VHH binders against DegV domain-containing protein DR_1903. Designs and how they scored, part 27

Target 1, 288 residues: DegV domain-containing protein DR_1903, of Deinococcus radiodurans (q9rt62)
Amino acid sequence: MIAVTTESTADILPLQLGYSGIHLLPVPLGHQGQVYSERELPPDQLVNLIRTTGEPARTLAIDDEVVARTFEAALQGSKSGRLVHVASGSRFTPHFEVAARVAGQFGVRVQVIDGGTVSYALGVQALHAAHLADQGADFGQIARALAELRERTLLTFAVESLDFLRVNGRIGNVAAFIGNWLGLRPLLAVEAGEVVSKARVRGQAAAVRTLLSATHQFQHQTGETLRLYCGHTIGGEGAAEQLQGQLQAVYRDLPAPLHPLGSGLTANVGPGVVAVLAFPRRFGLGHA
Short names: E, the ipSAE of ESMFold2; O, the ipSAE of OpenDDE; V2, 0.75 times the mean of E and O plus 0.25 times the DockQ between their complexes.

## First folded at step 7 (VHH; framework vhh_8k46_1)

Design Y2 (from X2 with G56S S57Y D104K S106R; at its last look DockQ between E and O 0.01; V2 from the best seeds 0.00; counts 0 for: pae O 9.8 > 2, unsure alone 64.2 < 65, placed apart)
Fold by OpenDDE, look of step 7:
Structure Y2 (fold): chain B 288 residues (1-288), chain A 122 residues (1-122)
Amino acid sequence: as target 1 above (288 residues)
Amino acid sequence: AVQLQASGGGFVQPGGSLRLSCAASGFTFSDYAMGWFRQAPGKEREFVSAISGSGSYTYYADSVKGRFTISRDNSKNTVYLQMNSLRAEDTATYYCATDYEYVKSRYPYDYWGQGTQVTVSS
């Protein structure tokens, strides 16, 4: 069986990590020159640091040694001696590049996949990879399956501010949409490994409606039964609950669980974020 | 809000058996996987077992394979862990978990509700 690793910022739940056997590559955070492990800086503390200091946080590059150690550990648990690493979008972070470089040290044993996304959307890919690996899938099969999943994944965020993305340098393609954001909530989507601006709305209700609309449109486009998730950062709980309620009202037979998003994402998009994640239910995560 | 309450722990001699239960509420139970973790004093919390929403798939840590059996009753919103052939090293506080989790400030850090103590000793 092929081992699977992904970044700690994939926002995979503890139980999911348990049954999937996925190993996480720790992603460091930086604030005022101090380096934190993501696990050492909970979202609430992160937000507090940002607010009290007025200084942003950012996801930092991972050391080669940390990557190598993670790969080695995962490989030791793999009878096949093979590993798939699912990395966050290469356009968002340097993690893929670093992982790919380090993977070279392992010959053909390690394959790194550009997940082209972030947070739990990345987690879903890792979980699906693990599921496929459990079924005896090879590198090619996993890669193809994840590519298909990426093409059929909706990830849309309603953020309170673009400041976090700006500071972290993640709004390159969104820069053209930068204007007067006062009182507006930007809606951003991850599409084809890029962050794209979808809308600017006023108020939480409008944001939720827009996310709902995006979900409906996506459902119609795919024509498939979806898995739905309501993601949120600190401060986005209310919006996520509202989104959940509306989704469940429309899709009575589909669960739409709330999914808290970790410090890694929080550092990049800020607090008060609500997100919708959707992909076809046929993609097994090993827990259906 | 998600509520998970584990029970069924106790004292047992090596080779004995216990059955843990976890009552769940706050979500559509059958749609989500349930599982168990355990933590011994001075040790890291570790995965023990999990079961899919439908019950079709079960997962076990290597250390408990062949001895523990996870099951669920979706009509009762309850997941069970039958622990047979218990060993001293199984002594720990056992925690119930789900892949549906709403943890505000502690995610992605470990979230654990009420655990149940299992003590295996002669």
Scores: ipSAE 0.037, ipTM 0.368, lowest interface PAE 3.7, mean pLDDT 86
Fold by ESMFold2, look of step 9:
Structure Y2 (fold): chain B 288 residues (1-288), chain A 122 residues (1-122)
Amino acid sequence: as target 1 above (288 residues)
Amino acid sequence: AVQLQASGGGFVQPGGSLRLSCAASGFTFSDYAMGWFRQAPGKEREFVSAISGSGSYTYYADSVKGRFTISRDNSKNTVYLQMNSLRAEDTATYYCATDYEYVKSRYPYDYWGQGTQVTVSS
């Protein structure tokens, strides 16, 4: 079967890595000229480092040699000798371009798919790809399925500040919101591979209500039974629990689990983030 | 608070068997996947096996497929790993895991509790 890789910033849990067999391409973190892996700098330590120094952290470009070694390792475990890499969205990170360049050295054995997203929305694509590969899907079948999944995925989130996105050069189409509004939290979404602004809200309750409303609208538009996740960065746990409770009040038989985001995402979006990820349940993730 | 208590390790001859158990408390056990990881001296921690919350789906690393069987008893909040045809390379500390505590952890990369030692030697 086709091996699957994705980026360490896809926020896939250890048990999921275990049953999926996905290999992670490590995305480095930089702070004041020092380079860290995400494991070396967990979210609490990352936030503390930024706070005590007053200096931002950034996700960094991945060395071509690291990409090549990761592809080679994944191919060694593949009976098909083929690999699909699901990269974070090319419209706001360089990681797709780096992976595609390195994949050229492997010819037809490695295909790179632009995931058009980040974080666990990217992780979900990788998990679904691994699930399809286990069922014998080829590159074309995987690419088509992931394209459908992307078009049927809701990822919307409330940040505390746009400054983290700005510092990382990931501000994109929301640049018009630069200039902090005191007491207001930007509500953003990933649409068509870009971060877009949806609203500005005051306080946690309004943020949660807006995420809940977006979820209800999405459910109505698709007409499908959804998988739901309540994502959060460090400091956003309370808001995520509130969102979970309100989703469960509406979708009584649906767990809507909490999903912590790692240091790569925390560097880019900041602490205190709450998010909803939703997509049709029919897209299997390789467990139930 | 979440508690995972792994047990059942020991010394065994090659070709022998052991059954590991992990008793869980502090969460709705049937809602969450359970699994096993292992770490040998000088090696990275590696995935061994996982089982879905309902028990309907099981997963195995290639190195243990056909020799190990994961199961769970949701009435006893316990996951098991039956380890047959043991080999020297199975020697490791075995860790029980759940995705509940990992999801709730402030530090998602360090949810490992105590493990149970399995030693396979002639």
Scores: ipSAE 0.271, ipTM 0.681, lowest interface PAE 4.3, mean pLDDT 86
ESMFold2, look of step 7: ipSAE 0.262; ipTM 0.681
ESMFold2 (binder alone), look of step 7: mean pLDDT 76; pTM 0.759
ESMFold2 (binder alone), look of step 9: mean pLDDT 76; pTM 0.759
OpenDDE, look of step 9: ipSAE 0.010; ipTM 0.283

Design Y3 (from X2 with E101Q D104G S106K; at its last look DockQ between E and O 0.01; V2 from the best seeds 0.00; counts 0 for: pae O 14.4 > 2, placed apart)
Fold by OpenDDE, look of step 7:
Structure Y3 (fold): chain B 288 residues (1-288), chain A 122 residues (1-122)
Amino acid sequence: as target 1 above (288 residues)
Amino acid sequence: AVQLQASGGGFVQPGGSLRLSCAASGFTFSDYAMGWFRQAPGKEREFVSAISGSGGSTYYADSVKGRFTISRDNSKNTVYLQMNSLRAEDTATYYCATDYQYVGSKYPYDYWGQGTQVTVSS
């Protein structure tokens, strides 16, 4: 069957990695001239570094050689000799371009897909790809399925500051609003492979309400039963719990687990972030 | 056997438009990305555009962004390149390829179609 790889910043849980067979492409983080492996610098340590130094961190570009090694390793484990790599949104990072370029070394053996998103939304695509691969899906089937999943995925963040995004330079369209954000919490969404501003709110309660509202609207739009996740970075636990409570109050039959988001996302959006991720339950992720 | 047949090239004035087609056979078309390359006399072959198997993702060289549009019809096993606002520097032999997602010039490729000449001149 087709092997699946994705970036380490896809925030896939260890247990999910265990059963899915997904291999991670390590994404490097930079802070004060030091380079860290994203997986080796936990979010709490990252935040501590940022706080103590006053200097931001960022995700760095991936070397071609690292990508190639990752692909080779994944292919060695694949009896089919085929690989799908699910990359973070090409509008957010250069990772897709690098991966796609490197894929050229492997001819038709490697299919690189622009996930058009970040964090666990990306992880969900990778997991779904792995699930389909396990069922014997081909490249086209996986690509089409992920495209559909992308179109039916809600990812909305409530951030404390746009400073982290600004430093990373990956939110050109959102940056236009930076001047009027004092005292407000921006709500951002990933739509059509881009980050868009959805709202500006004051306070955690308002942020949670807005995320809830976005979820309801999305549910009505899709008309489908959803999988729900309450994502959070360090410092966003309280907000995520509040969101979870509100979601469960409305959608009693749906779990809405808390999902800690990793250092990659934390570097880009900062601490204190709460997010909702939703997509139709019919998209399988493999084992529970 | 994999076969790629490109067509649609010709002469056009600056600012004009052309549409290239590449008919593919010998593989599951929808499973693979399709790409266009071009080579001008005395220059190396360069990437122009590519489209994923599903058509959900498209890629363009900076030099053609906003002017060229790649598309595909998987029911016809054909990939297209709509070229608008053509410039003299777009003059080249254009090639279709399928054994990549997004490629750099440093890597060889196994499956190439015959070239179709595009000449932009007043």
Scores: ipSAE 0.000, ipTM 0.213, lowest interface PAE 14.4, mean pLDDT 87
Fold by ESMFold2, look of step 7:
Structure Y3 (fold): chain B 288 residues (1-288), chain A 122 residues (1-122)
Amino acid sequence: as target 1 above (288 residues)
Amino acid sequence: AVQLQASGGGFVQPGGSLRLSCAASGFTFSDYAMGWFRQAPGKEREFVSAISGSGGSTYYADSVKGRFTISRDNSKNTVYLQMNSLRAEDTATYYCATDYQYVGSKYPYDYWGQGTQVTVSS
């Protein structure tokens, strides 16, 4: 079967990595000239470091040699000798371009897909790719399925401030909204591979209501049974629990698990974030 | 909150057997995979085995294939690891895991919860 790789910032759970066989490209964190792995700097320590020093942290580019070694390792474990890399969205990070450049050295054995997204939305694409590969899918089948999944994925989130995205150069199409006013929280979405502004809301209750409304509209548009996840960064736990409870009140048989976001995402979006991730349940993630 | 409680560890001689159990609560057990990781002192935690929600698919690290068997009883919300032909290299703390979410509710979350010690002595 075709091997699958993606980035460490995809927030895939450890057991999922175990049964899927996905290899991760490690995305480094930088702070004041020091380089960390995500494991070395958990979210609470990351936020404390930023607060104490007053200096931001950044996700950094992955060295070509690290990418090549990761591809080689994944290929060596593959009976097909073929590999699909699912990269974070090319409009968010340099990682797609780096992966595509390195993949060129492998010819047809390594193919790269622009995931057009980040975080667990990227993780679910990688998991679905691994699921399809385990069932014997070829690259074309995987690429088409991921394009369908990408188009049918809702990822929307409320941040406390755009400053974290700005300093990481991930601000994109929302740059015109820099400068918060009246304590409003930006509500953002990933659409067509870009971060877009959806609303500006006051307070946690309004943020949760807006996320619920987006989910309901999305379910109506797709007409499908959804998988739901309540994402959050450190400080966003209460909002995520409120969102989960309200989602379960509407969709009584859907669990909507909490999904804490790792340090790579926390560096880019900041503490206090609450998010919803939704996509049709028919896109299997492997062995859940 | 999600709770996973691993048990059944102990001391065993090389070539012996142990059976680990993990009781789970706080989620729809049959919808999610369960599995085991292990960590020896001073080493990185490593994947051991996984089983699908229905029990229809099983997965093993190469180092344990043919010696360990994972199973589950969805009526009891419990996953098991039968460990045979144990070796000194199998000495570790064994942790139960799920692909539902992180185990604990405390932030930063502890994905692993409590483990059970397996010691294989010559």
Scores: ipSAE 0.689, ipTM 0.886, lowest interface PAE 1.2, mean pLDDT 88
ESMFold2 (binder alone), look of step 7: mean pLDDT 78; pTM 0.786

Design Y4 (from X2 with G56S S57Y; at its last look DockQ between E and O 0.01; V2 from the best seeds 0.00; counts 0 for: pae O 3.4 > 2, unsure alone 64.1 < 65, placed apart)
Fold by ESMFold2, look of step 7:
Formats: C-alpha cells, structure tokens, sequence
Structure Y4 (fold): chain B 288 residues (1-288), chain A 122 residues (1-122)
C-alpha cells in the first residue's frame, strides 16, 4: 500500500499515528535564534518562553535534507515503494513548495498533494489518505477523495488577535482588518484554500454562539451526518468546553471531542483560540 | 472528562507473562480505538498495540508481534494487553491511549498521565 506523510503541525493524535503508520515531517520552531522541535517546546513552555522574553516564536522553513530523509524513511517502511505527502495549504505556508521540489528527486515514487488547509483539518486528510491506501487505493483515487473531503470540510475559529498570524506571515486575505478590530475577536475560516474573515465578536459567549451557528448552517447545507471536533490552543479550553456542551445539546448522538492544538499552531494563531472542525462521517479515518 | 486507568504491571522474570488492563470512562468507548504505548528511561515513547472500537482490527509494533495480544471488552469499557514471552527489552512504563482525544487534553506532546511499570529482569 501507498505510504503517507504529512506535517507535524497536523495535530494527529498519537494513537492515530500508531495505527495509521503516517510519518511526520517535522516543522521546526524558532525563538531568539534557537531552533526547537515541537516535542522540545510544548505549548505551555512555548507560551511561557514568549511571555518571559517578550519575543515571538515562529514556525520555520523545513530544510530540503529533512524532507528527503522523511520521505526515505517512509518509503523504506513501505512494501509498495510509493508515497503520498499531504502538505499544508500552499496559500498558507511554504511547505508544499519545498515538499514538491524535494519529491522531484524521487520521481513517480513520491507524489505531493496540496491539502489546502492546516492543523487537524490537514490531519484528517492524511488519516483519510492512509485509510484509502490501506484499502488499496492508488494516487488518483486518493487525490480525488481528498479533493471531495476538502470541499466538504468546515474549519472556523476565533482568535484573540491577528498579531500571531501577522508575525508568522500567515495573515493572507485578512491583513486589511488589522487595526480595525477594536475590542473584538476575529472569527476566521478556511475556504477554498484561503483564510477569510467571517465575523468579529465580543467575548467568549459570542464566539461560541457564532461557531455553533456556523456548524448548524454547515450541517443543513450538506445534509450529512458530521464528525465534529472542538479545537483549541492553550488558554482556549473553557471556550472549547462550552462549544462542546452546546453542540452536544443539539447533536445528542454525535460526539464533539476536544482537540488540543500543538506548538506549531499555537505559534501561528496564539493562545486562547477556539475552533470547530466538521466534515461528513463517511470519510473514514482508519479502523477505529 | 475522559479517564483512563492503566494497571497490571509488575516485576517478571524473562519468559514470563503479564496482563495489563485499562478502564475507560467519559466517552462512547465502543466507537473509538484503544491502545498502548511504552517508554523506557532515556528512550522515546513508542507504539505497542492498538485495537479498533469494534475489536475487529488489531495492530502491533513489529517488536511485539506474536508475543503480545490486545483485546477489549466493550461491556466493561476495558482494554487488555496480554504480554507473553517477556524480554528485558520490554521493560518500560506502559501507557493506555485512545483516539477519542489526548489523555491529558491540555498538552498533546509530553504528558501521558500515570502509566504502569513493567520490569523484566533476572
């Protein structure tokens, strides 16, 4: 079967990595000229480091040699000798371009898909790809299925400020809103591979209501049974629990697990973020 | 909240056996995979085994295939790891996990809660 890789910032759960066999391309973190892996700088330590020093942390470019070594390791463990890499969205990060360049060294053995997204929305694509590969899917079948999944995925989130996205160069289409958000939290979404502004809200309750409303609208528009996740960065736990409770009150037979986001995402979106991820249940993530 | 309670570790001679248990609560147990990781001092945490929500699919690290057996009882919300033919290399703290969420939901990387110690020595 085709091996699958994705980025460490995809926030895939450890047990999911265990049974899926997905290999992670490590995205490095930088702070004051020091380079860390995400494992070396967990979210609480990352935030403490930023607060103590007053200096931002950033995700850094991935060295071509690191990418090649990751692909080689995944291929070595693969009976098919073929690999699909699912990259974070090319309109958000440089990582797709780096992966595609390095993949050229491997010819047809390594193929790269632009995931058009980040975080666990990216992780879901990688998990679905691994699920399809386990069932014998070829690259074309995987690529078509992931394109459908992207079109049927809701990712929307409330940040405390746009400053973390700006510092990391991930601000995109919402740059025009810097300085115009007096006392309000931006509510953003990933749509068609881009970050877009959806609303501006005051306080946790309004953010949770708006995320709930977006979920209701999405469910109505798709007409499908959804998988739901309540994502959060450090400091966003309370909002995520509130969102979970309200989702469960409406969708009583659908779980909406809390999904803490790692240091790579925390560096880019900041603490105190709450998010909803939704997509049709029919997109399997393995043999759970 | 999700709670996982691992137990059944201990001291065993090489070639011996142990059975680990993990009781789970706070989520729809039968809908999610369960599994085990282990970590020896100075080594990275490694995947040991997983079992699907229904119990129909099992997964094993190469180092334990044929020696360890994972099972679950969905009526008891419990997953088991039967460890046979134990070796010195199996000495580690063993941690229970689920794919519902990270066991300590505040940090996805370095905190796994309390594990159960397995020590294999002469």
Amino acid sequence: as target 1 above (288 residues)
Amino acid sequence: AVQLQASGGGFVQPGGSLRLSCAASGFTFSDYAMGWFRQAPGKEREFVSAISGSGSYTYYADSVKGRFTISRDNSKNTVYLQMNSLRAEDTATYYCATDYEYVDSSYPYDYWGQGTQVTVSS
Scores: ipSAE 0.677, ipTM 0.883, lowest interface PAE 1.4, mean pLDDT 88
Fold by OpenDDE, look of step 7:
Structure Y4 (fold): chain B 288 residues (1-288), chain A 122 residues (1-122)
Amino acid sequence: as target 1 above (288 residues)
Amino acid sequence: AVQLQASGGGFVQPGGSLRLSCAASGFTFSDYAMGWFRQAPGKEREFVSAISGSGSYTYYADSVKGRFTISRDNSKNTVYLQMNSLRAEDTATYYCATDYEYVDSSYPYDYWGQGTQVTVSS
């Protein structure tokens, strides 16, 4: 069975990590010259740190040694002696490049995949990879399956500020969007490995409606039964609950659980964020 | 109709503190950012501070950073401005505003409240 690793910022739940066997590559966060482990700095503490200091945090590059240690540890537990690492989008972070470089030290044993996304959307790919690996899938099968999953994944955020994305250099195609906006919430989506601007709305209700609309449109486009998740950063709980209620009202047969998003994402998009994640239900995530 | 009413102004000595309040009505309060502005005699109205609808984000003019704190209570439809370490140059009529998109003192804003006078003098 092929081992699976992904970044700690993939926002996989502890229970999911437990049954999936996925090993996490620790991602460091930086704030005022200090380095923190993303997993060791909970979102609430991160937000407090940012608010009290007025200084932003950012995701830092991962050391080659840390990557190598993570790969070694995962490979030791693998009967096949093979490993798939699912990295965050190469357009967002340098993590893929670092992982790919380090993977070279392991010959053909390690395959690094550009997940082309972030947060739990990345986690979903890792979980699906682990599921496939458990079924005896090879590198090619996993890679193809994840590619299909990426093409059929909706990830849309409603943020309260673009400042975090700007500071962290995550705004590519939304450069024109940069400004000191007050009262507007940008809606952003991850498409083709990039952040794109979808809309600008006023207020939580409008944001939730727009996310709902995006979900409906995506459902119609795919024509498939979806898995739905309501993601949120600190401060986005209310919006996420509202989104959940609206989704469940429309899709009664589909659970839409709340999914707290971790410090890695929080550092990049800020507090008060609500997100929808959707992908076809046929993509299995394994069993507990 | 949108209504904004600022209060809490007064006379204070340099180094003193004041807390302004702005009561809002006529719209879904939590859906909109709220801002504080001020206008001193003979000067143009200037941006002071703003807070997002949820309260998660705050903005400050450089001249007040570290001294002023904006907050809001959405259950009371009220935005506050805690002003500490007040200076003579903070003397102005303070206004609250909403329904604006940009942090720019030159940008036209849609809704303004009645002003409250703040006078910092020894």
Scores: ipSAE 0.062, ipTM 0.526, lowest interface PAE 3.4, mean pLDDT 88
ESMFold2 (binder alone), look of step 7: mean pLDDT 76; pTM 0.755

Design Y5 (from X2 with D31S G56D; at its last look DockQ between E and O 0.01; V2 from the best seeds 0.00; counts 0 for: pae O 10.9 > 2, placed apart)
Fold by OpenDDE, look of step 7:
Structure Y5 (fold): chain B 288 residues (1-288), chain A 122 residues (1-122)
Amino acid sequence: as target 1 above (288 residues)
Amino acid sequence: AVQLQASGGGFVQPGGSLRLSCAASGFTFSSYAMGWFRQAPGKEREFVSAISGSGDSTYYADSVKGRFTISRDNSKNTVYLQMNSLRAEDTATYYCATDYEYVDSSYPYDYWGQGTQVTVSS
């Protein structure tokens, strides 16, 4: 079987990591000149650091050596001697570029895929890749499947502030929101590997409504039965619960579990974030 | 109904400090951002500062950055504005506002409370 790796910021749950066999490439975080492992700095501690110091955190570039070590370890566990690495969006982070560069050291054994997204949306791709790998899929099959999944994935965030994205240089086309902050909550989506502005709303309720609306629109567009997830950073629990309730009221047969989002995302979008992730149910994530 | 009431204004000399408070009611306080605005006579109302519902994000007008600090206590449904190093140009009626709305999320309309006068003069 082809081994699968992804970044630690993919927000895959421990249980999912357990059954999927995915190996995580640790992503470092930076704060006040200190370097932390994203996985070893839980979101609550990250937020505390930010609050107490008033200084932002950022995701840092991954060292080539760390990438190589991760790939090597994953390959050692692979009977096939092949590895697929699913990287975060190349337009968000340098991680894909670094991974691709390092992959060159492994010849044809390692394929790096640009996931074109972040957080659990990336995790979902990795899980699906692992699922396909378990079924004996080859590089091409996995790549095609993930491409299809990306095209049929909704990832929309309601953030409290654009400051985190600004500081990290990830605002992109949402720059228009920076000039007029009156307590509005920006809604952002990941589309075509970029963060795009969708709306600006007032308050949590409006944010939840807008996320719900986006989900409904997406469902109608795809015409497929969806998997739904209510993502949140620290401070976004209430909004996520509200979103969950609304989604479940409409889609009674579809669970919409809460999904805590990790420090990597938190560093980039800040606390108090609520998100919806949706994609067709036909994309398997392996056996839970 | 949304109710906002600002207090804490007064007379202060240049370089002095004041702390404004705004008591809020009629909505889930912690779910909405709060802000401060001010209006001087003959001038348009201008943004001063805002804070997110959770208190994790704050914003300031350039004119007050480094001098003013916004905070909130969600347990008391109150938002505060600590104003330091006050200047004559800070003289205005200060208003508390919220981004609470149910009508049009695309319209930047804020709910306003009663103002409190701040006068900075020698």
Scores: ipSAE 0.000, ipTM 0.235, lowest interface PAE 10.9, mean pLDDT 86
Fold by ESMFold2, look of step 7:
Structure Y5 (fold): chain B 288 residues (1-288), chain A 122 residues (1-122)
Amino acid sequence: as target 1 above (288 residues)
Amino acid sequence: AVQLQASGGGFVQPGGSLRLSCAASGFTFSSYAMGWFRQAPGKEREFVSAISGSGDSTYYADSVKGRFTISRDNSKNTVYLQMNSLRAEDTATYYCATDYEYVDSSYPYDYWGQGTQVTVSS
């Protein structure tokens, strides 16, 4: 079967990595010229470091040799000698382009898919790819399934500030909404491979209501039973718990687990983020 | 709240056996995978074994295949790890895990709870 890799910033749970066999491409963090792994600089320490120094942190480009080493390791464990890499969205990061360039060294044995997204939305694509590979799917079947999954995925989130996205160069189409004028929180979504502005809301309760409304509208538009996740960065736990409770009150038969985001995402979106990730349950993650 | 309570560790001689258990609560147990990690002092945590929510699929690290058996009882919300033919290299703290969520909201901050100690010594 085809081996699967993705980026360490995909926020895949440890047990999921264990049973899926997914290999992670390590995305480095930089602060004041120092380079860290995500494990070396967990979110609370990352935020404290930014606050005490007044200097931003950012995710860094991955060296070609690190990418090649990761691909080689994944291929060595693969019975098929084939690998698919699911990269974070090419409109968000340079990682797709780096992975595609390095994949050229491996010929047809390594194929790269632009995931068009970040964080656990990316992790879900990698998990689904691994699930299909375990069932004997070839690259074409995997690519088609992930394209369908991307089309049917809701990722929307409320940030405290656009400054983190701005300093990381990830601000894209939302540059016109700079700042939190009048105490408003930007509500953003990932749509068609790019971040877009959806609303500006005042306070946690409004953010949670807007995320819940977006989920309901998405369910109505798809007409499918959803998998739901309540994502958060450090400082967003209370909002995520409130969102979870409200989702479970509406969708009593659907869990909506809390999903903490790692330091790579925290560097890019900041503390205090609350998010909803939704997609149809029929896209298996290899754990049912 | 999600709770995972690992138990069954202890001292055992090489070639011996132990059975670990992990009681789970706070989520729909049968819908999620359960599993085990271990960590020896000075080493990184490593995956040991996992079992699907239904129990139909099992997964093992190469170092334990053929010696360890994972199972679950969905009526008791409990996962088990039967550890046979134990070796000194199996000495570690063993941690229970699920793919529902981390053991608490502190996972990204290098927290794994207390686990249960397995010591294989002559």
Scores: ipSAE 0.579, ipTM 0.848, lowest interface PAE 1.8, mean pLDDT 87
ESMFold2 (binder alone), look of step 7: mean pLDDT 77; pTM 0.760

